# VHH binders against Radiation response metalloprotease IrrE (irrE), part 10

Target 1, 256 residues: Radiation response metalloprotease IrrE (irrE), of Deinococcus deserti (c1cz84)
Amino acid sequence: PTALAAAKARMRELAASYGAGLPGRDTHSLMHGLDGITLTFMPMGQRDGAYDPEHHVILINSQVRPERQRFTLAHEISHALLLGDDDLLSDLHDEYEGDRLEQVIETLCNVGAAALLMPAELIDDLLTRFGPTGRALAELARRADVSATSALYALAERTAPPVIYAVCALSRQEDEGEGGGAKELTVRASSASAGVKYSLSAGTPVPDDHPAALALDTRLPLAQDSYVPFRSGRRMPAYVDAFPERQRVLVSFALP
Short names: E, the ipSAE of ESMFold2; O, the ipSAE of OpenDDE; V2, 0.75 times the mean of E and O plus 0.25 times the DockQ between their complexes.

## First folded at step 1 (VHH)

Design e5 (framework vhh_lunsekimig_d3; at its last look DockQ between E and O 0.01; V2 from the best seeds 0.00; counts 0 for: pae E 17.8 > 2, placed apart)
Fold by ESMFold2-Fast, scan of step 1:
Structure e5 (fold): chain B 256 residues (1-256), chain A 120 residues (1-120)
Amino acid sequence: as target 1 above (256 residues)
Amino acid sequence: EVQLVESGGGVVQPGGSLRLSCAASGFTFSSYALYWYRQAAGIERELIASITRGGSTNYVDSVKGRFTISRDNSENTMYLQMNSLRAEDTGLYYCARGYLDSWSKEFDYWGQGTLVTVSS
C-alpha cells in the first residue's frame, strides 16, 4: 500500500481503539478517553476548531451547528491520538515535511474523525440492510449525527460495488434574486467507490425529468434505471436510487 | 383565500374501490405540486401519493399498483383512485399543497380530511 494509505489505516485503528472504550459518541462521551485535556467552546470566526497541545485544550467554534461541532471535536481528538502515536508521527516526519506534512496530518485527522463517528461496523450493517443506496446514505447521516457530505465520503470508501454517490439540493431563495427563474437542482457533493474514476462535480445541474429531481419534487423515494447526468451532457446508464430529505436528495448511481 | 376541500370518503369492503377528490381555490393550481397524506388512529400522518406540476407521480410502496393520483388543472381538482382496498388503508385522507421549493416550508394549507373505512 502507499505511505498515505498505511497512515490512514493506522489512524482508523487508533480511532477504533479509542472508540471501543467510550460509553457513546455524544460530546461528553467523546472526551471520556482523554486525560488532562479540557474542552472549550468559543467564537472562532471561520475556523471550526483547534487542538492546543501546549495548553492541553481543545477549542470548538461556538457559532457553528452542533453536528459540525461534534465532527470538529472528533477531528481534534484525532490530532491528540496521532500525536500520542510515536511510530506513526515518526513515519510521517520521515515521508513529508513543511506544508505537505501539515496537509497530510489534517487529512489523517479527518479520516480519524470519520472513523470515530462512523465505525466500519455501522457502515457495513447499513450496506447489508439497505445496499449502496440513497437510503443507506440518509440512515448513516442520521444514526451517526453527521452531515450528509461526511456520511457520503465514509460510505463510498466502504462500498464494494461500483457506485457514485451524490448529495443534490435546490438553490436558496437569496441566490434566486437577480436570476428570477425557477429553482435549479444541482450536485452539492459527490464521491465514488474504489475503482470508479468518475464523480459528479459540484454545481452540475440535474435535469427536471431525472429520478433525483422527481424524488425531490414528489417527496418520496424513487429507484429506476436511468443515467448519471455529467456536466458535459453525457448520459451514462446507471441504476439510480434517490432518497429525498427536506430540501435535498441523496442519490446513488449503481454502475456498470 | 387558499382553500382545499376533500370528498369521496366512505365505508367500503376489502377489495373495493373509492375515488377521492380535492377541490382547490384561491391560488394558481397548475403552479404547485400536490400530495395525498393518510392518518390512521394512533399513527403519525404519512405521505402516500404525489403529483408534480408536470404530472409525474410517485407513491409509497404499500399503495403502488393499487392507488392512482391525477390532476385536472382546468377544474382545479386533484384525485386519488383507490383500488384493491385493505383494512390497513383505513384512515383520514388529507390533500396538501406544496411549494415550488419542495422543502423550503411545510404545507401552508391542508384540507379538513375525508374518512375512508375499509371493513367487512
Scores: ipSAE 0.490, ipTM 0.822, lowest interface PAE 2.1, mean pLDDT 87
Fold by ESMFold2, look of step 2:
Structure e5 (fold): chain B 256 residues (1-256), chain A 120 residues (1-120)
Amino acid sequence: as target 1 above (256 residues)
Amino acid sequence: EVQLVESGGGVVQPGGSLRLSCAASGFTFSSYALYWYRQAAGIERELIASITRGGSTNYVDSVKGRFTISRDNSENTMYLQMNSLRAEDTGLYYCARGYLDSWSKEFDYWGQGTLVTVSS
């Protein structure tokens, strides 16, 4: 295990500990665990937020939508949690410097934000109630109010059986050297549970007769035996659960 | 203005001792991890010791057991006690503040450092 993997694990522990003391994960509730730190909204241009320990302030860009502000708040809380763990901070400064240290810190704060907004207890509850399915992925994203991609990674991390999760959406594919191409359903992001040796690449086409495509077309969930449509052309048998929402479909591929 | 001022350097014989000080002003000292760096001629700057805001310390192998970092939050001052000095400890010593106030900025340190010369 790498120093980065260890730092990520510690950041998740800090987020879980902080979250255990909260009444909820809405914006108002997120600040309940921070003594003596003021939340301030102000215009910040392209910067989403900041944590200023000198003035005991978390700054959030007032010019972005509330759902973006909530994730940014969780990210800035993660900066405060990282500062409060003296050993982690010292380890980071020992291992990294300059621009690399800054990048690692921002990565860890995104990890912390994800862990804070999607606590293990919530993920485990959804897995118990719905199984490792496209429905569970959709419910996690909705309930935690996070991107489907963030929910996909968090769900895969805690899924025990062999499952591939994917977010699929329509995109315009251009043929090389040709003026334009046809819209097709493609994999936007994917992740698999531990031990699965297969992966779906972003841009992998989903055939029009696949359950994911049918679920999107009908706007109704569809679950049936089908296959994983790898970019190589391989079609591996899988139980497919496809949950459509708006112009995308959230999919699980349960492997035998 | 944030400022860190190093002092306590000088010329010392091998095996001798020096105590360096880093006086801080312009920021909430107790909120930050603090660091000592060393730069010798022809060698890249090296982090040699760190102390967290809670007092936990870390050292590079070359100084472990010989150097002791400490902080006094009531005096806004960090210290480096250097014992059993060796010729390779010769260099310019800087104190530095961590990244915590300037997430998008370069690592902060203040002053021109204090020179330690170990020679016989």
Scores: ipSAE 0.000, ipTM 0.110, lowest interface PAE 17.8, mean pLDDT 82
Fold by OpenDDE, look of step 2:
Structure e5 (fold): chain B 256 residues (1-256), chain A 120 residues (1-120)
Amino acid sequence: as target 1 above (256 residues)
Amino acid sequence: EVQLVESGGGVVQPGGSLRLSCAASGFTFSSYALYWYRQAAGIERELIASITRGGSTNYVDSVKGRFTISRDNSENTMYLQMNSLRAEDTGLYYCARGYLDSWSKEFDYWGQGTLVTVSS
């Protein structure tokens, strides 16, 4: 395993260990394992949050949405967890430097945050209950109170191959002038289970006759044999499960 | 068919110990978080312990340090070791299947319960 892969694994372990001792997953409960660290909400401009180890404070931007705040909190907690692991820090410093080190740390803290808010058990339970479906993705996002995109990546990572997930939403067509341009369904995010070499690019249009589009239009879940709508125009056969929400549709593509 | 069957209840003196069992069938046991609930007379059913698929445990404060929840996935059985039992621990104990790791306290199946009576 690459140094990064090992570090990610360690972060997941740290998050899992920390999460195991929590009395809940609300904001207050998330802080339960951090003795001596206070949580403060304040305006922070464009910054989502910060961990100040010197003053033992986690700062959260009070101006962002609660969902984002919660993830940010988990992210900052992950910073604290990372800083508490000397071996991990040492390894990171040995492998990375400068801006790259910071980027890796941020990546790891996102991994930690995801693992904290979406424990492996939750994901596995949902997969067992709902299968690798758009509904599973929706339920994960809802239950964990995270963005669909965050849920998508976490779910894909733990899904047995071969499956592709996508979050699709309506977007305004750029080419149509100042007038009420037709909304088109496009991929906002996509991720595949391990070993799957295919992915959907953000911005990929979903045809109107695709099950995902139909699900969104009808506001009813739809599952059927169809295809992965690649931007290239390639259609790869897949069993499609589309779960519509208000302005988005969560989709899984099970590959043969 | 999903089934949960509790056993091990009985009468015990204060300070005594009991071990409850919940035998599960009809589903992939290892894939689910499990719960112990209890219901005392005239009181609403209370969550007292949980164990995730991975074995992470949580307890209500009143039983913390005295009760231990565990699971054996090979036997499809969950346990509750109860030590230092008190009169207030008297009640009907239920096992439940659900998702606690999200702390939503959602469940979908219950057992019939086993009675625990702590009396001098």
Scores: ipSAE 0.009, ipTM 0.208, lowest interface PAE 10.4, mean pLDDT 89
ESMFold2 (binder alone), look of step 2: mean pLDDT 79; pTM 0.789

Design e6 (framework vhh_7zox_3)
Fold by ESMFold2-Fast, scan of step 1:
Structure e6 (fold): chain B 256 residues (1-256), chain A 120 residues (1-120)
Amino acid sequence: as target 1 above (256 residues)
Amino acid sequence: DVQLVESGGGLVQPGGSLRLSCVASGFTFSSYAMGWVRQAPGKGLEWVSDIYSGGSTGYADSVKGRFAISRDNAKNTLYLQMNRLKPEDTAVYYCAKDYSWLKSEPFDYAGQGTQVTVSS
């Protein structure tokens, strides 16, 4: 594997080890494993947070949504964990320099944050219970208290069968002057399991007769043989599992 | 005993440039992250930019591509180069030691800050 893949695996191990010692994943519980580090909230404009290793403090922007604050806290905790791992830090400095090193560290801290908030054990339990489905995606987002997009990437990473996941939602595509306008169902985010060579791009329209659109219209889960609606117009056969919630539909496309 | 003395503000037309300076004393300047925060009339404090002891920098989205933070450790001085200034940049600008952001609110300022006014 690549040096980056190895670093990501090590970061996930650090997050899992840290998480195993915690009483929970709320803000207070997340800090439980960090003796001597102070957490404070303050306005930070467009910056989400910061970690100062010299003074052992974590800053979180007070003016963003609570789930964003919690992801940022997990990101800054991952910074502390990474800086405390001499072998990983040494390997990174051997491979990268300057801006590239900083970019890799930020990427690893996002990997750590996701692993901390969505432990492998939680994801694997949900995959065992619900299979690689839109329902599993919805349950992960709810139980981990994270965005559907964050949950989607984490779920895809641990899904073994060839599956494409998508979050689809309505968006306005027509003028009001044409009799009240119309909303079109489009892909908002997508990620595929390991080994899948296909991509479903953001903004891809979902046809009105597709199971995903029907599930949203009826507000009832729908699972049936259908297709992946690629932006190119290609229709690849797939078993579609569509789980509607609110004004979106969470979809899995199981590939042959 | 921390002292931070800001200077370089003034009245400037939209599209103009200003360079702010902050002379620090009373602590080992090279060992601390430093930053700039601003307060527009009738608004709260807004983070603008920071620079860590190792040289890594961060910027608020509103100033990215227009402002550049730098430091001269030999002179114990922090700088903010402000280019393509907009009326929305009008504020009192304060130099902040990172320790003050992390340990206490409000921030620990040695000086009054420096006024920047962008207007016709």
Scores: ipSAE 0.000, ipTM 0.093, lowest interface PAE 19.2, mean pLDDT 82

Design e7 (framework vhh_8emy_2)
Fold by ESMFold2-Fast, scan of step 1:
Structure e7 (fold): chain B 256 residues (1-256), chain A 121 residues (1-121)
Amino acid sequence: as target 1 above (256 residues)
Amino acid sequence: QVQLQESGGGLVQPGSSLRLSCAASGFTFSSYAMHWVRQAPGKGPEWVSSISGSGGSTNYATSVKGRFSISRDNPSKTLYLQMNSLRPEDSAVYYCARDLWSGYEKPFDYRGQGTQVTVSS
């Protein structure tokens, strides 16, 4: 495996070990495993949060939405876990330096945050119950109290069959600074299971006659044979499972 | 190392045409779909057009369909965007991008420096 893959695996181990002792994954429960570290919410402008090891404090921006605050908390806890692992930290300093080192650490802390908030057991239970579907994605985001985008990446990583997941939503109106009065359904985020070499890029338009568009328009779940609407114009056959929720539709494309 | 370099932008009047180019290196160009993405000041990035590795399939954002044409020359490893009937709302920095976005990686890590297009009378 690559150095980055090994570091991610170690970060998941650290998160799983930390999480095993917790009574839950709410804000208070997440802090239960950190002795001597305090949590403070305060306005932080453009910063989501910070971990200050010198003063033993985790700061979370009070002016962002609750699920983002909680993901940020898990991210900052991952910083604390990483800093406490001498072997991992030494390996990272041997392999990376400067801006690249900081980028890799940020990536690892996001991996740790996802592992902490969305344990493998939770994801596997949902995949067993619902299969690799838009419904499973919706349930993961709800139960873990995370964004659909965060849930999508975590679900894709643990999905064994070749599947592409996507979060699709209507485009903004001109009055909101987007420059278009007509609404168009586009991909907002996507991730594929291991072994799938294709991606469904953010911004890709979803045709009006696609099951995802129909599910959103009717507000009813829809599952049928259709295709992946790649940005390249390619239409790959797929079994499409589309689950509408709020102002968006959560989609899985099961590939042959 | 993947490298993409855009060119061909400039200041033009409404109704004019421009042809953008993107020179690619560091990867097998013909094996990847390619995209054009634009970003105007104060707005998020907007996908404009894409083309398959072979050039056999193309797709366009609704806002540019019928006015823009994407093409590629695989032997020269160059991507093109022919822009016709330009409008003020087309003013933006245009980036070419390789068809790869994955996980927590930044969506624009595999894009060039961009080329500025300004449509103004």
Scores: ipSAE 0.000, ipTM 0.115, lowest interface PAE 18.2, mean pLDDT 82

Design e8 (framework vhh_gefurulimab)
Fold by ESMFold2-Fast, scan of step 1:
Structure e8 (fold): chain B 256 residues (1-256), chain A 121 residues (1-121)
Amino acid sequence: as target 1 above (256 residues)
Amino acid sequence: EVQLVESGGGLVKPGGSLRLSCAASGRTFSDYAAAWFRQAPGKEREFVSAISSGGSTTYADSVKGRFTISRDNAKNSLYLQMNSLRAEDTAVYYCAASPYLWEDSKRYDYWGQGTLVTVSS
């Protein structure tokens, strides 16, 4: 239906085709389908990576975790695949310009990265078994060896019911340097299924009596009617499924 | 390509322990998720346990708390420590590898030959 939806479908097709010929999904194996492009690991400060088509180089930050390096590599490979598809590239330049074009390209490269590392069949199997839940999010991250944040976007894109997914973790309150503060549970990342007009912002505090907080404290999964704790303080009714994992909790908010 | 060879099966009494090993050839094994499946006489293959390339583990409900899966990438090896064995654990045990961690045996492309575990008094 939309130009963006068509572009995403094409990007997934390119990623699936590329992935079919690879010996594996580690950083070394991901490069086997690219001729004439050099992979280099180096310190890159706050940047995760870059693709330089002029010099035929993919750069990956050497100072981040292997899972993040692998997703970043898949993103940069998707950039190379997109640039190699004349029809897709032409369609994008016809529809978008300037900053909007760059935003769409980055979005497509994230779609390609997710498709390369998390095949649709895996996501659909987990949604069939666990439903749109915090458990499904945890399972996707574990089975594909990706971060919960990477899995969250991919899961949301294939979730049909109106759902908001979130990764929540403890953080220290700022005390302005005068002493120690209490740890608060906050939203670290969030993504919503198609058609959901609500967003749950990073940094949003989660109340101590919320199912997400209770699941983390008890280290037991908890599912019940509750609410979405928006940053504004508004409490929207939702069915909450909270799955604790280590020092974080993976949450789905099913909306009516 | 990955080739897998299991060992460590045998006859044990109920309550006993066994450690199964799976040796892989090829340096790409550490890049794969690896799993143990079992097949009892007259039954379909069932999932037992799996471990991702990053070390995350999953267990079937029937073996949780009794079995432990582990890997040693330097030795290209996968292990299954089986404790508190029961007669119902009697089966041929297979190791398998896939780029992703699945519970469905049909999703695995690389399989070992199997090793027999018999739990009988």
Scores: ipSAE 0.011, ipTM 0.380, lowest interface PAE 9.6, mean pLDDT 85

Design e9 (framework vhh_lunsekimig_d3)
Fold by ESMFold2-Fast, scan of step 1:
Structure e9 (fold): chain B 256 residues (1-256), chain A 123 residues (1-123)
Amino acid sequence: as target 1 above (256 residues)
Amino acid sequence: EVQLVESGGGVVQPGGSLRLSCAASGFTFSSYALYWYRQAAGIERELIASIYSGGSTNYVDSVKGRFTISRDNSENTMYLQMNSLRAEDTGLYYCAKPFYSSSWLEDYYMDVWGQGTLVTVSS
């Protein structure tokens, strides 16, 4: 694998090992495995959080939403875990320098945060129960208490069959000087399982007769043979599973 | 609501120039690294340029020396100046915001994407 892929795998191992000893994944439970490190909530202006190894403290911005605080805590914990792994730290310094090293460390800490909040066992259980579906995506976001977009990336990474996941939502189209246009269903976020080279671009309109649009319009889940509506106009055959939730629809496109 | 809106795409002759803009709203713009991705027909999205909150930049080799990414924190806008355009630069260009502030993430953890703006380099 690439150096980055190897580092990500090691970071997931560190997160899994840390997570195995925790009583839960709420804010206070996440600190259970860190001896000698204090969690402090304080106003931090424009920053979400920080890990201060000199004073053995994790700082979380008190002025952001609880879900954001929880991800930030998992991210800062991942910094502490990474600093404790001499081999990983040595490999990173050997491979990367300067700004790129800083970027990679931040990327790894986000990988660790996602692995901590959405353990492989949870994702695998949902894939076993619901398959690679819009329903599985909705359940992951709900049970892990994370954004649908965060859940989508994590689910795609653990999905073995060729699948494209998407979060689609209604948008308001501007009609020049008219004061407002019709609402249009568009792709907001998408990620594909490993080995799938196709990408469903953000902003891609979803046709009104598509299962995803119909599921949102009726507010009922819908699964049927249909297609991936690429922005290019290409219509690749796929089994579509659409799960509506509020003003969004969570979709999976199972490819041949 | 957190949004990114691209503009500035169009049709241009080989060797021409275009400037793309990405207008952001709903988050503390100056705290985030921001990214330009592009997608050609049938090809996976490619990260082409990044800019950190502090102003440091990075580019994929194929555009290095031809494209310049910049940001204006007072206007909550990121730009991509594209010079010496080639047929291979044709595609949809997306700006993206990472899930966590002061982070750099590949596609994997971008939580907000723009709608995309089409750039066509054709004679």
Scores: ipSAE 0.000, ipTM 0.254, lowest interface PAE 12.4, mean pLDDT 83

Design f1 (framework vhh_gefurulimab)
Fold by ESMFold2-Fast, scan of step 1:
Structure f1 (fold): chain B 256 residues (1-256), chain A 122 residues (1-122)
Amino acid sequence: as target 1 above (256 residues)
Amino acid sequence: EVQLVESGGGLVKPGGSLRLSCAASGRTFSSYAAAWFRQAPGKEREFVSAISSSGGTTYADSVKGRFTISRDNAKNSLYLQMNSLRAEDTAVYYCAADEYGSWLDESYYDYWGQGTLVTVSS
C-alpha cells in the first residue's frame, strides 16, 4: 500500500477504537472519550471550527447547521486522536512536510470524522437490510445525522455490487431578461461503487419520465428497470431504485 | 450553494498545453477548498491538484511540475494550466469544491462540475 493508504487505514482504526468506547454519536457522547478538553460553541464567521491543543479546547461555529456542527466536531476530535498517536504522527512527518503535511492531516481528519459518524458496521447493516438502494442512502443520512452527500460517498465506498448512487433535487434554471425559467430535476451529487467506470456528473438533467422524477412527483418510492441518464444523452440500462425525501430524491442505479 | 461549470477542454497533441477553467456561482471560491480530479476511460476518478482557501497548493506526483492550479477570486474562477501533455493525461477533468479542505479524496467534496474532456492524441 501507499503511505497515504496506510495512514487512512490507521486513522479508521483510531476512529473505530475511539467510537467503540462511546455511549452514542450525539454531540455530548462524541466528547465522552476526551479527558480535559472542553467543547465551546461560538460565532466563528466563515470558519466551521478549530482545535486548540495548547488550551485544550474545541471550538464549533454556532451559526452553521447542526449536522455540519457534528461533522466539524468529529473532524476536530480526529485531530486530537491523530496527535495522540505517536507512530502515525512520526510516519507522517517522515513522509510529508510543509503544506503537504497539513493537507494530508486535514484529509485524514475528514476520514476520521466520516468513520466516527458512519461506522462500517452501521453501513453494512443498512446494506444487508435494504440492499444498495436509495432507501439505504436515506436511512444512513438520517441515522448518522449527516448530509445526504456525505452518506452517499460513505455508502458507495462499502457497496460491493456495481452501483451508481445519486442525490437529485429540483433547481431553478432562469432565463435572464425575457422568458420564464423552470425548475429542473438535476443530479446534485453522485458516487459509484469500486470498479464502476461510469460517472453521473453534478448538474446532469434527469428527464421528466425517469423513475427518479416520477418518485419525486408522486412522493412514493419507485423501483424498476430503466436507465442511467448520462449528461451525454446516452442511456445505459440499469435497475433504478428511487426514494423521495423532502424536496429531493435519493437514487441507486444497479448496473448489469 | 455553489454551482461549478468547467471549460477549456479539447484535442491537443503530445507536448502541447491547455488551460482549464472552472466558474463558480453562488458563494465565492475564496471561502472553499477547490480541486481538480480526472477520470480516464475505463479507470477510477483520480486526484490531480488542490488549492486551499488560504492559497496553499498540492499536486499528484504524476502531474507535479507540469500542471499549475490557480484561483482568481475577483472572477470567482479556478484554473488548471496543463503543460507538456502526455497521452496518459487523456481524461474528463472535473472541478470540485468544499469547505472541509479534503485535498486528495473525491469522497469529501460536496460540489462538482459537469466535467470537460481533454484528449491528447499522437
Scores: ipSAE 0.000, ipTM 0.203, lowest interface PAE 16.1, mean pLDDT 82

Design f10 (framework vhh_8emy_2)
Fold by ESMFold2-Fast, scan of step 1:
Structure f10 (fold): chain B 256 residues (1-256), chain A 121 residues (1-121)
Amino acid sequence: as target 1 above (256 residues)
Amino acid sequence: QVQLQESGGGLVQPGSSLRLSCAASGFTFSDYAMHWVRQAPGKGPEWVSSISGSGDSTNYATSVKGRFSISRDNPSKTLYLQMNSLRPEDSAVYYCARDYSEFWSGDLDYRGQGTQVTVSS
């Protein structure tokens, strides 16, 4: 395994150990394992939160949605857990420097946050019940009370069959010569299961005749043989499961 | 084996310009469309721009249209991204990709390093 994969595994262990001692995953319960650290909600503009080790304070932006506040809290807790693990910190400093080190630490804190809020047992139960589907993604987001994007990455990490997951929603496309743009269905977030070499980048357009677009338009789930709509126009065959929810559609592409 | 090597990133202030390069080897460069993809810390990959094998067709993400320009030099097997009017939200590791499959797995675990672009005052 890579150094990053090993670090992620260690971060998941730290999060699982911390979570095992908690009475729940609500805001109050998440703080239960931290002694001497205070939680404060305040307006923070575009910043989601911060951990201040000097003053023993975790700050959470009061102006974002509750599920994002909980994810940010779990992220800051993961930061504290990571900083407390001398071996992990030593390994990271041996492998990474500068901006890359900061990126890896942020990545690990998001891994820890996801592991804390979406335990492996929960994800495995949903995969057993619903399979690697858009429905499983929707149920994970609901039960863990997290964003669909957060749920998508966590679900992909534990999915064994070759699958690409995506969250798609309508957006405005500003075109040269066009006045005022147009609503276009695009990929907002995507992640693939382990071993899948293909990814579906955020911003990729989804054609109007695709099952994902049809499911959103009709507000009904749709599952059928179709394709992965890569940006190039390449159409890789896939079994598509599209589950519409609110103003978006949650999609799985099961690959051969 | 396919190899792609990015360069040209750095730390710049908002409103600045950077030109990224990607040196390709191990395949017939002109036969493939090429892409720039970026990934900010803790986020999934975001497609930025594409160019056809001949260079005749280009596409851009809405967030960068009018500011970024993709180009290629097939004889030297090099892909470029000219980035103008840079914004803090453009800060990310930039990767070039062939055949819409990044040299990374689509997870936060990726195979290559890319080139880091940081836009901050």
Scores: ipSAE 0.000, ipTM 0.160, lowest interface PAE 20.0, mean pLDDT 81

